# VHH binders against q12xb4, part 21

Target 1, 267 residues: q12xb4
Amino acid sequence: MLDFVGLGLFDEKDISLKGLEKIHNADKVYVEFYTSILMGTDLEKMEMLYKKKITVLSREDVEQHAEDWLVDAKDSNVVFLTGGDTMVSTTHVDLRLRAADMGIKTTLIHGASIASAICGLSGLQNYRFGKSVTIPHPYVSNRGVRVVSQTPYDTIKNNIEAGLHTAVFLDIDKDKGYMTVNQAMEILLEVEGKLGEGVMVDRLAVGIARAGSPSPVVKADYIEALRDYYLGGPLHIVVIPAELHFVEAEALVKLAGAPEGILENID
Key: E = the ipSAE of ESMFold2; O = the ipSAE of OpenDDE; V2 = 0.75 times the mean of E and O plus 0.25 times the DockQ between their complexes.

## First folded at step 9 (VHH; framework vhh_8pnl_2)

Design R6 (at its last look DockQ between E and O 0.01; V2 from the best seeds 0.00; counts 0 for: pae E 20.2 > 2, placed apart)
Fold by OpenDDE, look of step 9:
Formats: structure tokens, C-alpha cells, sequence
Structure R6 (fold): chain B 267 residues (1-267), chain A 122 residues (1-122)
């Protein structure tokens, strides 16, 4: 059996009691930290609290070599841990499907999700969100050209046109590190500069840092201003709102320090 | 893992000036935004100034044009020019950089200096 367990948002204590029970009953416990990381803990603290050795899986282990460790679940209890909630990432769904193909029974134990946390922290309404997107770190191509993905820009544009907010996840890379709100703003503005479609011009954005921690930061401002705003340590996430409900606007002003001027544009 | 080393702190009279330096070791300096923080006795650490990889700057409200953050990417060094110093500027000043992937040994910030002490007193 394979149990998918969401760890929650910040530290080892965010796991559910049901999740902890699964770990206690497990013969093998795996964890991945490339989709999300618990910034308020480390592997040692997790192992100490959960009273189980945890094996860290790389992206390659999960995406390319899953069968190598999934096979353990055929005749034993295996737990797969993830930051946040399980099955939010398509990678997890793929893993579950692979397990099914192997005849492995799977269960889900849910954890707190950043997808809902951003709504709670910002005051934005969850039902008003459209397609989410991830901003990847820019990279240099084989031709030596710096490549900046336009996908986030287009996704945000499409959502705005549809009157929907966008949750913008920020890339986690083993070499480049944790993308910050500031970097995300810079990238979006860079793409704006290239495309010139006006999507990011005077665009309101919400930066969120360390959701689930004792000291989360939520800051709303126009992208140009937010680019220079310090939110502190990781993890960061961005929300790009579309048209705001009055309550949302008030929340952003009062809870996230948005410019009061945004209230003037609300019906 | 990168290391930051601050220097330039000391004792100055009110109205005096200091120039702090932060030297980089072990990470790609030019790729990250940098910042100066300070912590006074009995107070929480607070942001003083930030500078992007491209050189754009932002300052805390209390700076009021007195301090200038700058960087020399060729020398992998961050600077804080502090003018018109006040007694309330007395603090340990820390250099900070954006963090890299350092799991499983997490710190809130992976790249912090040891700090340099600034004392402003008559």
C-alpha cells in the first residue's frame, strides 16, 4: 500500500494526526521537497517527531525512477510525504497513476494547502481564481541565449480577461534556490517589456511569504512597487488579482497594505 | 554554502559617518539581491536597505537619505555608506543575501554575515 500524506505549510507539526498515524504504521517513508519545502523544519526534526527514518527523493527519483521505490509498496506499507497538500502537483497524480498501474492500492491524507492559505491571508475569494501557473527560473539555452518563460504572463493575462485571479507559484530549484516575490515581479516586468501588451502595467500584485509560519507576510502593491518590497525569507508566492470585489479590495488594503486607491476602482 | 563577512563598524560621534562592507565567499554574488539589516539591543532585527542584482535600491523609512547601499559585483562586495549617524542607529549591522537550495539544513536565511557593530555616541 502507498499512502500519500500532505505535511502542511510550514513545519513538522503541521501534519495531521491521520498523517502521523500513517507514518507510524509505515515500513518505508519517502519525502520529496522539490514541489514544496517546509521552511520551518528539517529532516532531523521531522524524523524525530515522526519517529521514523525518512528517505528524501529527488525530482529524478520521482519523475523518472518511481518504479524503483514504488515496488516496495506492493508488499509493504509505504508513505510518500509532500509539502502542503498531496495531489496538488501533477507529479503526484502521475505517481499515483503509476502505482495503480503496478496494482498498488493508494490512499490520500490531506494537508494544509497554500492554495487555500493565500485566500485566507489576502482576503481574496477562492472561487474567483483561475488557472494557476509557475514562474520558472530563467535559464540559458544550449545556444547561449537567456530564456524567460512567457507562459506565466499569458496565463495571468487570460485569467484577468476572464475576471479571475491567478495564483502564481514560484520556482524551487536545487541550484538557483527559492524564487522570491521580487524576482517574480522582475521576471513579469521583463516579459512585459518584451511583449508590450500592457498586462503588467500598473498591475496590482500580492506577495505572500512564509504562509503557515508564526510571521507570515502579505503585501499588496503595484508590481513596480512590490518588486522593491522586502518580504523576508522563503517560501514566497504571488497572487495577481483580476477585478476585485469590494470586500476583497478592503481586505487587501487593510490586511495586505494595498494602496487605498484601489478602492476607487471598485463598483 | 555562501559566507558573508561584514566590516567597517566602529564608534562614531553623532553626525559622523561610517562605511560598512560585506565580502562574499562561496556563492554567486551578482545573481542575488543583497541587503543590510540591523539589530539594536533588545529590539528585533530590521531591514535597513536592499539592492537588487541590477543595482536598484530600497531603504527603510528611518534612513531618510542618510544611508546609501551599493554593490561591486566584480569585487563581490556590498557596501553601506552611513552619513549623519544618530545614537538610535547604534546596532549590530548584518549583511544578507538571497538564499539557495540548502535542504535539509534549513535556516530562515542561509546567507548572513556575523555582523559588524556600529555605535553612535557622543
Amino acid sequence: as target 1 above (267 residues)
Amino acid sequence: QGQLVESGGGLVQPGGSLRLSCADAGFTFSSYRMAWYRQAPGKERELVARITSGGRTNYADFVKGRFTISRDNAKSTLYLQMNSLKPEDTAMYYCAASIRYTWPDYKEYDYWGQGTRVTVSA
Scores: ipSAE 0.000, ipTM 0.213, lowest interface PAE 14.2, mean pLDDT 90
Fold by ESMFold2, look of step 9:
Structure R6 (fold): chain B 267 residues (1-267), chain A 122 residues (1-122)
Amino acid sequence: as target 1 above (267 residues)
Amino acid sequence: QGQLVESGGGLVQPGGSLRLSCADAGFTFSSYRMAWYRQAPGKERELVARITSGGRTNYADFVKGRFTISRDNAKSTLYLQMNSLKPEDTAMYYCAASIRYTWPDYKEYDYWGQGTRVTVSA
């Protein structure tokens, strides 16, 4: 049997009681850390609380060699752990499909997802979000040319034109580190300088840090102002609002410190 | 004319000052994002300054430090204070307004005035 268990947002305590029950009954417990990272914990703390050895799977193990470990679930209890909610913003539905083809029963034990947490923390309504995007770290090509992706700018533009908010994920790289809201604001303004379409001019953004922790930070301001606003340690995420309903605008002012003047712009 | 009416243009010597006004006849003036644009003969209309309903401003580089955009919501009036005027500032100046939170592209503003002429002689 194969149980998918979400780990939630921040630390080893965010797992559900149902998730813990599955771990305790498991013969093998696997985890992947490549789709998400729990900043408030580490493998040692997880193993100590869950009282189970946990085997880390690489992206290759999960995406290219899944049958090598899925076969264990035919005759034993296997748990697969993922940060957040296991099927949200992952391709792990493929594992469920492969398991089904092998005659393996699967279950989902949900965890809190960043997709829902940004709505709760900001007060923005979940049904008003469009396509999400990730801002990658700029890189230097083989020819020595700095490359900055324009895709996040275009996605935000299209969502705004449709009246939809954008959830903007920020890149994680072992060499370049965890992208901050400050870096993201600078990247968007750099692309604005190249394209000149005005999408990022006088644009409101919401920076969110450490969702799920005891001390999350939520700050809304114009992109230029948010560039130099320190939100503390990782992980960071950005939301770019489109047209705001009154309740959303009020929430950003009262809960995220947005300039009060945005209340006069809503309809 | 549109719903916006500009005034305050005129002839001025280099280094002089002018204050442009734009009156919004709409009852929802306080909800508008507003801008000043200018157009010299034979050239494209270009942004001079923008202001949100809450008062945050943005300026074109060629006028930064010399021009100040402001608004008085109680009087439903937008202003452009222009100091240290140069012959290159000679143009027709237009007021524009949008009710959207986001800044529209040039042709997507909801309302435009008919313009007021500014001439800087030398």
Scores: ipSAE 0.000, ipTM 0.103, lowest interface PAE 20.2, mean pLDDT 87
ESMFold2 (binder alone), look of step 9: mean pLDDT 79; pTM 0.806

## First folded at step 11 (VHH)

Design T1 (framework vhh_8pnl_2; at its last look DockQ between E and O 0.13; V2 from the best seeds 0.00; counts 0 for: pae E 7.5 > 2, unsure alone 62.0 < 65, placed apart)
Fold by ESMFold2, look of step 11:
Structure T1 (fold): chain B 267 residues (1-267), chain A 123 residues (1-123)
Amino acid sequence: as target 1 above (267 residues)
Amino acid sequence: QGQLVESGGGLVQPGGSLRLSCADAGFTFSSYAMAWYRQAPGKERELVARITRGGRTNYADFVKGRFTISRDNAKSTLYLQMNSLKPEDTAMYYCAAHTYKFTWGSYTEYDYWGQGTRVTVSA
């Protein structure tokens, strides 16, 4: 049997009681750290709290060689751990499909997802969110061209036109590090400068740092102002609101420090 | 393993038209966002037009209204229809394809480029 267990947002304590029970009853416990990172913990702390040896799987182990470890779930209890909620912003449904092809039953034990946490932290209504997107770090192609992805700009534009907020995930790179809200604001403004469509002009954004930690930061301001606002250490995420319900605007002002002037722009 | 190959470049008089094509049997274009870039001698490469997997288009201001990007996913071919050509449009034109993969709550971007096709608009 294969149990997928979400680890939640920040540290080893975010696991659910149901998740912990699955770990206790497991014959083998695996984790991957390539789709998400729990900034408040490490493998040693996890093993100490969960009282179980945990084997780290690489992307290749999970995506290319899954059958090598999935076979254990045919006649034993296997747990697969992922930060957040296992099936959110991952390709791990592929593992469920492969397991099904092998006659292996799977279950999902949910964890808190950043996708829901941003709603609670900001006060923005979850039904008002459209397609999410990630801002990748810019890079230089093999042809010497600096590449800055336009996809986040287009996604935000389409959502705004539909009256929908955008959750904007920020890239994590081994060499370039954890993208900050500041870097994300600079990238969006750079693409605005090239396209000139006005999407990022006088646009409100919400920066969120360390969701799930004892010291989260939630700051709403116009993109140009957020470019220079220090939110502290990782992990960062951005939300771009579209048309705001009055209660959402009040929440951004009172809970996230948005300029009070946004209340004057609400119908 | 595919390689993007541009075609349709050439010499044209001002006010004329050209249609550029970009093809490769090694790609399924429906899986990629595509773009055209250009580079004049001594200048940096610049974006001309983009088209998403779903067909949404974006154009640089200097070509808006004159150029049309399109794609035929069944033929795995990207097009750039260039009308009302000006001497300033003289450049090497490149086709690009981009793909993505999830890593650490985000995706990574990979790009592929063609060798380019020359467009010359005589003065």
Scores: ipSAE 0.013, ipTM 0.310, lowest interface PAE 7.5, mean pLDDT 87
Fold by OpenDDE, look of step 11:
Structure T1 (fold): chain B 267 residues (1-267), chain A 123 residues (1-123)
Amino acid sequence: as target 1 above (267 residues)
Amino acid sequence: QGQLVESGGGLVQPGGSLRLSCADAGFTFSSYAMAWYRQAPGKERELVARITRGGRTNYADFVKGRFTISRDNAKSTLYLQMNSLKPEDTAMYYCAAHTYKFTWGSYTEYDYWGQGTRVTVSA
């Protein structure tokens, strides 16, 4: 049997009791940190609390070599851990499908999701969100050209035009680190400067830091102002609101420190 | 974003052949799935053919065995061999590199495009 267990948002204590039970009954426990990471913990703390040895799997282990460790689930109980909730990633769905093809029974234990957390923290309504997007770190190509992805800009634009909010995830890179709200704002403004479509001009944005922690930060402001606002340590995430409901606007002002002027633009 | 350079387009008669090339990607070519798209005047851009990192291919229905997509990772070059060309194949043909990223379980696709090469099929 293979059990997929979501670990939640921040640290080893965010796991559900059912998830913990699965770990206790497991013969093998694996975890992946390439899709998400728990900033409030580490492998040692996890192993201590869960009282089980945990093997970290790389992206390659999961995407190209899954059969090498999945086979164990035919004759034993295997747990696969992930940050946040399980099966949100299509890669994990693929993993589950491969397991099924191998005749391995699978179960899901859900964890807290950043998708719902950002709604709770900001006051923005979940059903008003459109397609999400990740801002990748810019990089220099082999030809010495700096590459900045336009995909986030376009996704945000499309959502705004549709009257939908955008959850903007920020890149996690082993070499470049955790992208900050400040860096994200810089990138979006850079793309705005290049394209000149006006999407990011005087655009309201919400920066969220350390969701699920004892000290989360939520700050709403115009992009230019938010670019200079310090939110503290990782992880960071951005929400770009579109048309606001009056309750959303009030929440952003009272709970996230948005400029009061946004209330004047609400119908 | 366009670090891909297409070539090989031109004017051909119906039933003729062309071989398109896409090269000079400033990134690790082998790390991307590659594809050819085309856009005719007044129409939306549409997929012509796709090739995965491992070399698996997929073709649009209108191709009907006439086109072959291939890649040379050593040369960082993508090819589209087009045979039995028809007037309706007239379009700007674009090379694309596809990749994706997972963050917090969220999936995002990224596309890099060339500037395109024009194919005109006319008697």
Scores: ipSAE 0.182, ipTM 0.597, lowest interface PAE 1.9, mean pLDDT 91
ESMFold2 (binder alone), look of step 11: mean pLDDT 78; pTM 0.794

Design T2 (framework vhh_8pnl_2; at its last look DockQ between E and O 0.10; V2 from the best seeds 0.00; counts 0 for: pae E 11.0 > 2, unsure alone 64.4 < 65, placed apart)
Fold by ESMFold2, look of step 11:
Structure T2 (fold): chain B 267 residues (1-267), chain A 124 residues (1-124)
Amino acid sequence: as target 1 above (267 residues)
Amino acid sequence: QGQLVESGGGLVQPGGSLRLSCADAGFTFSSYAMAWYRQAPGKERELVARITSGGRTNYADFVKGRFTISRDNAKSTLYLQMNSLKPEDTAMYYCAAHTYKFTWRGSYTEYDYWGQGTRVTVSA
């Protein structure tokens, strides 16, 4: 049996009671940290609270060599832990399909997802969100060219034209670190300078840090101002609102410190 | 925009074969889901095949077992073996990459990087 258990947003206490029960009854417990990270904890704290040894799997273990450890679930209880909610914003459905091909029963124990948390923290309505996108860290190609993905800019443009908000995920890289809202604003403005379409001009953005922690930060302002606003430590995420109805605009002003002038742009 | 480089296109007679290659230019493929798309003149770009970072593949219905997508992680190269080529396969072929390493990742179907394309022409 293979149980997928979501760890929630921030620390080892975000696991559900059902998730903890699965861990306690498991013969083997695996975790992956490559799709997300719980910034408020570490492996030692997790093992201490859960009273279970936890084996870390690499992306290669999960995505290329899954049969090497999935076989254990044929005759024992195996738990696979993922930050957030296991099937949200991951490719782990492929792992469930592989398990099914092997005759292994799978279950899902959900955890809190950042996709819902951004709505609660900002006051923006979930049905008003379009396609999400990730801003990858810029890099220098083997030909010496700086590469900055324009896909985030185009996605935001298309959503705005459709009246839809954009959830903008920020890259994580072992060498380049956790992308901040400040870096994301700078990247979007850099692409604006290259494309010149005006999408990022006078554009409101919402920066969110440490969702799920005791002290999250939610700050809405124009992109130019957010470029210089310090939100503290990781993890950061950005939301680019499109057309706001009155309740959403009021929430951004009252809960996220947006400039009051945005209320004058609402019919 | 992208640093992916396709090669292996060309002119071929109906029934012939080609192998397309796509190499990254600054990252390894092992962390990415990869895909081939094609676009015939005057038509919309369409998915041909995809392969996840874990190796699962999916093919468009029009492939009908004629094309095989594969990857070589040691060489950071994506391949498309195209057999039994038909005139309707004439198109510009693009590779695309989508990373799953981003925490709080949203869209599965949006590709982060694209190549410039390689032309395949099938004519008798």
Scores: ipSAE 0.000, ipTM 0.388, lowest interface PAE 11.0, mean pLDDT 86
Fold by OpenDDE, look of step 11:
Structure T2 (fold): chain B 267 residues (1-267), chain A 124 residues (1-124)
Amino acid sequence: as target 1 above (267 residues)
Amino acid sequence: QGQLVESGGGLVQPGGSLRLSCADAGFTFSSYAMAWYRQAPGKERELVARITSGGRTNYADFVKGRFTISRDNAKSTLYLQMNSLKPEDTAMYYCAAHTYKFTWRGSYTEYDYWGQGTRVTVSA
């Protein structure tokens, strides 16, 4: 048996009781931290609370050598832990498929997800969201060219035109670190500077930091202003609202410090 | 895991036209920013044209309206319509795709895909 367990948003206490139960009944517990990290905890604290030894798997272990540890699940109970909610915005469905191909039964224990948490934190309605996108760190290609992805800009534009909000996830890179809201704004403004389509000019944005923590930050402002706003430590995420419902606008003003002027633009 | 394959290169006279194609055997063509590069003998590789996933285009200064980059997402194919070709346009032309595998949790893979190139020769 292979149990996929989402750990939730922030620390070791965010796991569900069902998730904890799975761990307690597990013969082997694996965790991956290459997709997400619980910023409010560490492996030691996790092991202490869960009362189980946890083996950390690398991306390579999961993506290239999954069969090496999946085989354990054929005759024992194996738990695979991930930050957030399992199978959400990950490639771990492939892992589940591999397990299935191996005749291994799998179950899912869900955890809190940033994908839904942003709605609660911002006051934006979940059903008004369109396609989500991730802003990648700019990089230098193997040909020596600096590349700034325009995909986020395009996705946001398309959503706005459709009247949909955009969840903008921010890149996590082992070398470049956790992308901040500030960096994200810079990137979007850079792309705006190149394209000049006006999508990001005076665009309202919501920066969210440390969702699930005791001290989350939610700040709404125009991109130019938000670029200079300090949200504190990771993790960060951005939401770009489209047309706002009155309740949404009020929420952003009252709960996220958005400019009151946004209330004047509501139909 | 995709592969880019260019085609359509050849010999043309000055003032002639040529249409290059780049077929993508990759997984999510529509999500990729695509570009054409060229490299002339003894010169550095240079960007010719770029098209975003949303269809926005950018061109090098030397293009001056002569070339048009486009994509057909349904066919996973990138095109470069080249008109009013000049001898100085003689080069190996490469198709490129820049792609990430993104999640809200982070990036998994960063790819810089390149085709094998197709040769364009403009000569009288």
Scores: ipSAE 0.023, ipTM 0.251, lowest interface PAE 5.3, mean pLDDT 90
ESMFold2 (binder alone), look of step 11: mean pLDDT 77; pTM 0.773

Design T3 (framework vhh_8pnl_2; at its last look DockQ between E and O 0.23; V2 from the best seeds 0.00; counts 0 for: pae E 8.4 > 2, grease 24.7 > 24.2, placed apart)
Fold by OpenDDE, look of step 11:
Structure T3 (fold): chain B 267 residues (1-267), chain A 123 residues (1-123)
Amino acid sequence: as target 1 above (267 residues)
Amino acid sequence: QGQLVESGGGLVQPGGSLRLSCADAGFTFSSYAMAWYRQAPGKERELVARITRGGRTNYADFVKGRFTISRDNAKSTLYLQMNSLKPEDTAMYYCAAHITKFVWGSYTEYDYWGQGTRVTVSA
């Protein structure tokens, strides 16, 4: 049997009791940290609390060599741990499908998700969100040209036009680090400068840091101002609101420090 | 992240054939959906052919069975066999890897491009 267990948002205590039970009954426990990471803990603390040895799997182990460790689940109980909630990544769905092809029974134990946490933290309404997107770190091509993805800009634009908010996830890279709200704002403004479509001009944005921690930070401001605002340590995420409901606007002002002027534009 | 290098372009007569290659110096070629694009002078870049990770193919309407996209994962190489070439096929041809990166369980999509190889079809 293979059990997929979501660990939640921040530290080893965010796991559900059912998740913990699965770990206790497991013969082998694996974890991946390439899609998400619990910033409030480490492997040692996790192993200590869960009372089980945990093996860290690389992206390659999961995406290319899964059969090498999945085979153990045919005759024993294997747990696969992920930050946040399970099966949100299509890669993990693929893993589940491979398991099924191998005749391995799978179960899901869900964890808290940043996708819903941002709504609670910002006061923005869940049903008003459109397609989410990730801002990747810029890279230098083999031609020596710096490449900045336009996908986030376009996705945000499409959502704005549809009257929908955008959850903007920020890249996690082993070499380049955790992207900050400040870097994200800079990238969006850079793309605005190239395209000149006006999407990011005077655009309200919400920066969120360390969701699920005892000290989360939520700050709403115009992009230019938010670019210079310090939110503290990782992880960071951005929300770009579209049209605001009055309650949303009030929440952003009172709870996230948004400029009061945004209330004047609400019907 | 790989490094894409196109080759195989050149000058051919109408009705001729070319075989383009795109080599990936990276280690994750099999993880990418791949595609060929082309850009003629003064025109926008357009999709020619696409091949999924699993090998499913899709072609632009103008291809009309003349081109074949294929991949060799063992060699980390993408191919475009072009037959029955026409003057209107003259363009810079680009190889692209469609990258999907998961973060926080969500994902971003973007294309990684090669430098291109020039194809000229002229009598």
Scores: ipSAE 0.166, ipTM 0.561, lowest interface PAE 2.2, mean pLDDT 91
Fold by ESMFold2, look of step 11:
Structure T3 (fold): chain B 267 residues (1-267), chain A 123 residues (1-123)
Amino acid sequence: as target 1 above (267 residues)
Amino acid sequence: QGQLVESGGGLVQPGGSLRLSCADAGFTFSSYAMAWYRQAPGKERELVARITRGGRTNYADFVKGRFTISRDNAKSTLYLQMNSLKPEDTAMYYCAAHITKFVWGSYTEYDYWGQGTRVTVSA
């Protein structure tokens, strides 16, 4: 039997009671850390709380060598741990399909996802979100030119035109580090300067840091102002609202410190 | 945007060989799974071969044994060695990078394509 258990947002305490029960009854417990980073924990803390040895699987182990460890679930209880909500990522549905081909029953134990957390922290309505996007770190091409992806700008533009908010994930790179809201604002303004379409002019954004932690930051302001606002340590995410319903605007003002003047633009 | 650039196409006789190259446009090559696709006139684009970040390969049945995909991470270059070419191999050949990025346990996908290089095998 293979149980997929979500770890939630921040630390080892975010696991559900059902997830913890599955771990306690497991013969083997695996985790992968490549789909998400739980900033408030590490393997030692997880093993101490869960009272189980946990084997870390690499992306290669999960995607290329899955049958090497999936076979254990034919005759024992195996738990596979993933940050957030384990099946929200479409990549891991492949493991369920492979397990089914091997005659292995699978179950899902959900965890909290950042997709819902940004709605709760900001007050923005979940059904009004469009396609999400990630801002990658700029890089220098083999031809020596600086490359800044325009895809995030275009995605935000298309969502705004459709009346939809955009969840904007911020790149994580071993060498360049965790992208901050400040860097994201600078990148979006740089692309605005090149395209000149006005998408980022007088545009409200919501910066969120450390969702799920004891000390989250939620700050809404115009992009130009957020460029200079310190949100503290990682992980950061941005939301770009489209046209706001009155309740959404009120939430941003009262809960995220948005300028009161945004209430004057509500129809 | 970083854009993949293919080269090495051309006209060859049946039974001949070509080596296609695809240059990384400056993003970290070793972080991506790479593939070659082809498209003959009037046909849908089809996978020829893929190679993972770790070097594992997979080939379409129609080219197994004749083509070899490889990558050189130091040169940021993807290769397709094409041997024993047949007229049905005539097509535009495209390099692709398929990037799955995970942030916060959320999934996003980036696709990069080249402009293609023409391979013609005389009939």
Scores: ipSAE 0.012, ipTM 0.335, lowest interface PAE 8.4, mean pLDDT 86
ESMFold2 (binder alone), look of step 11: mean pLDDT 78; pTM 0.776

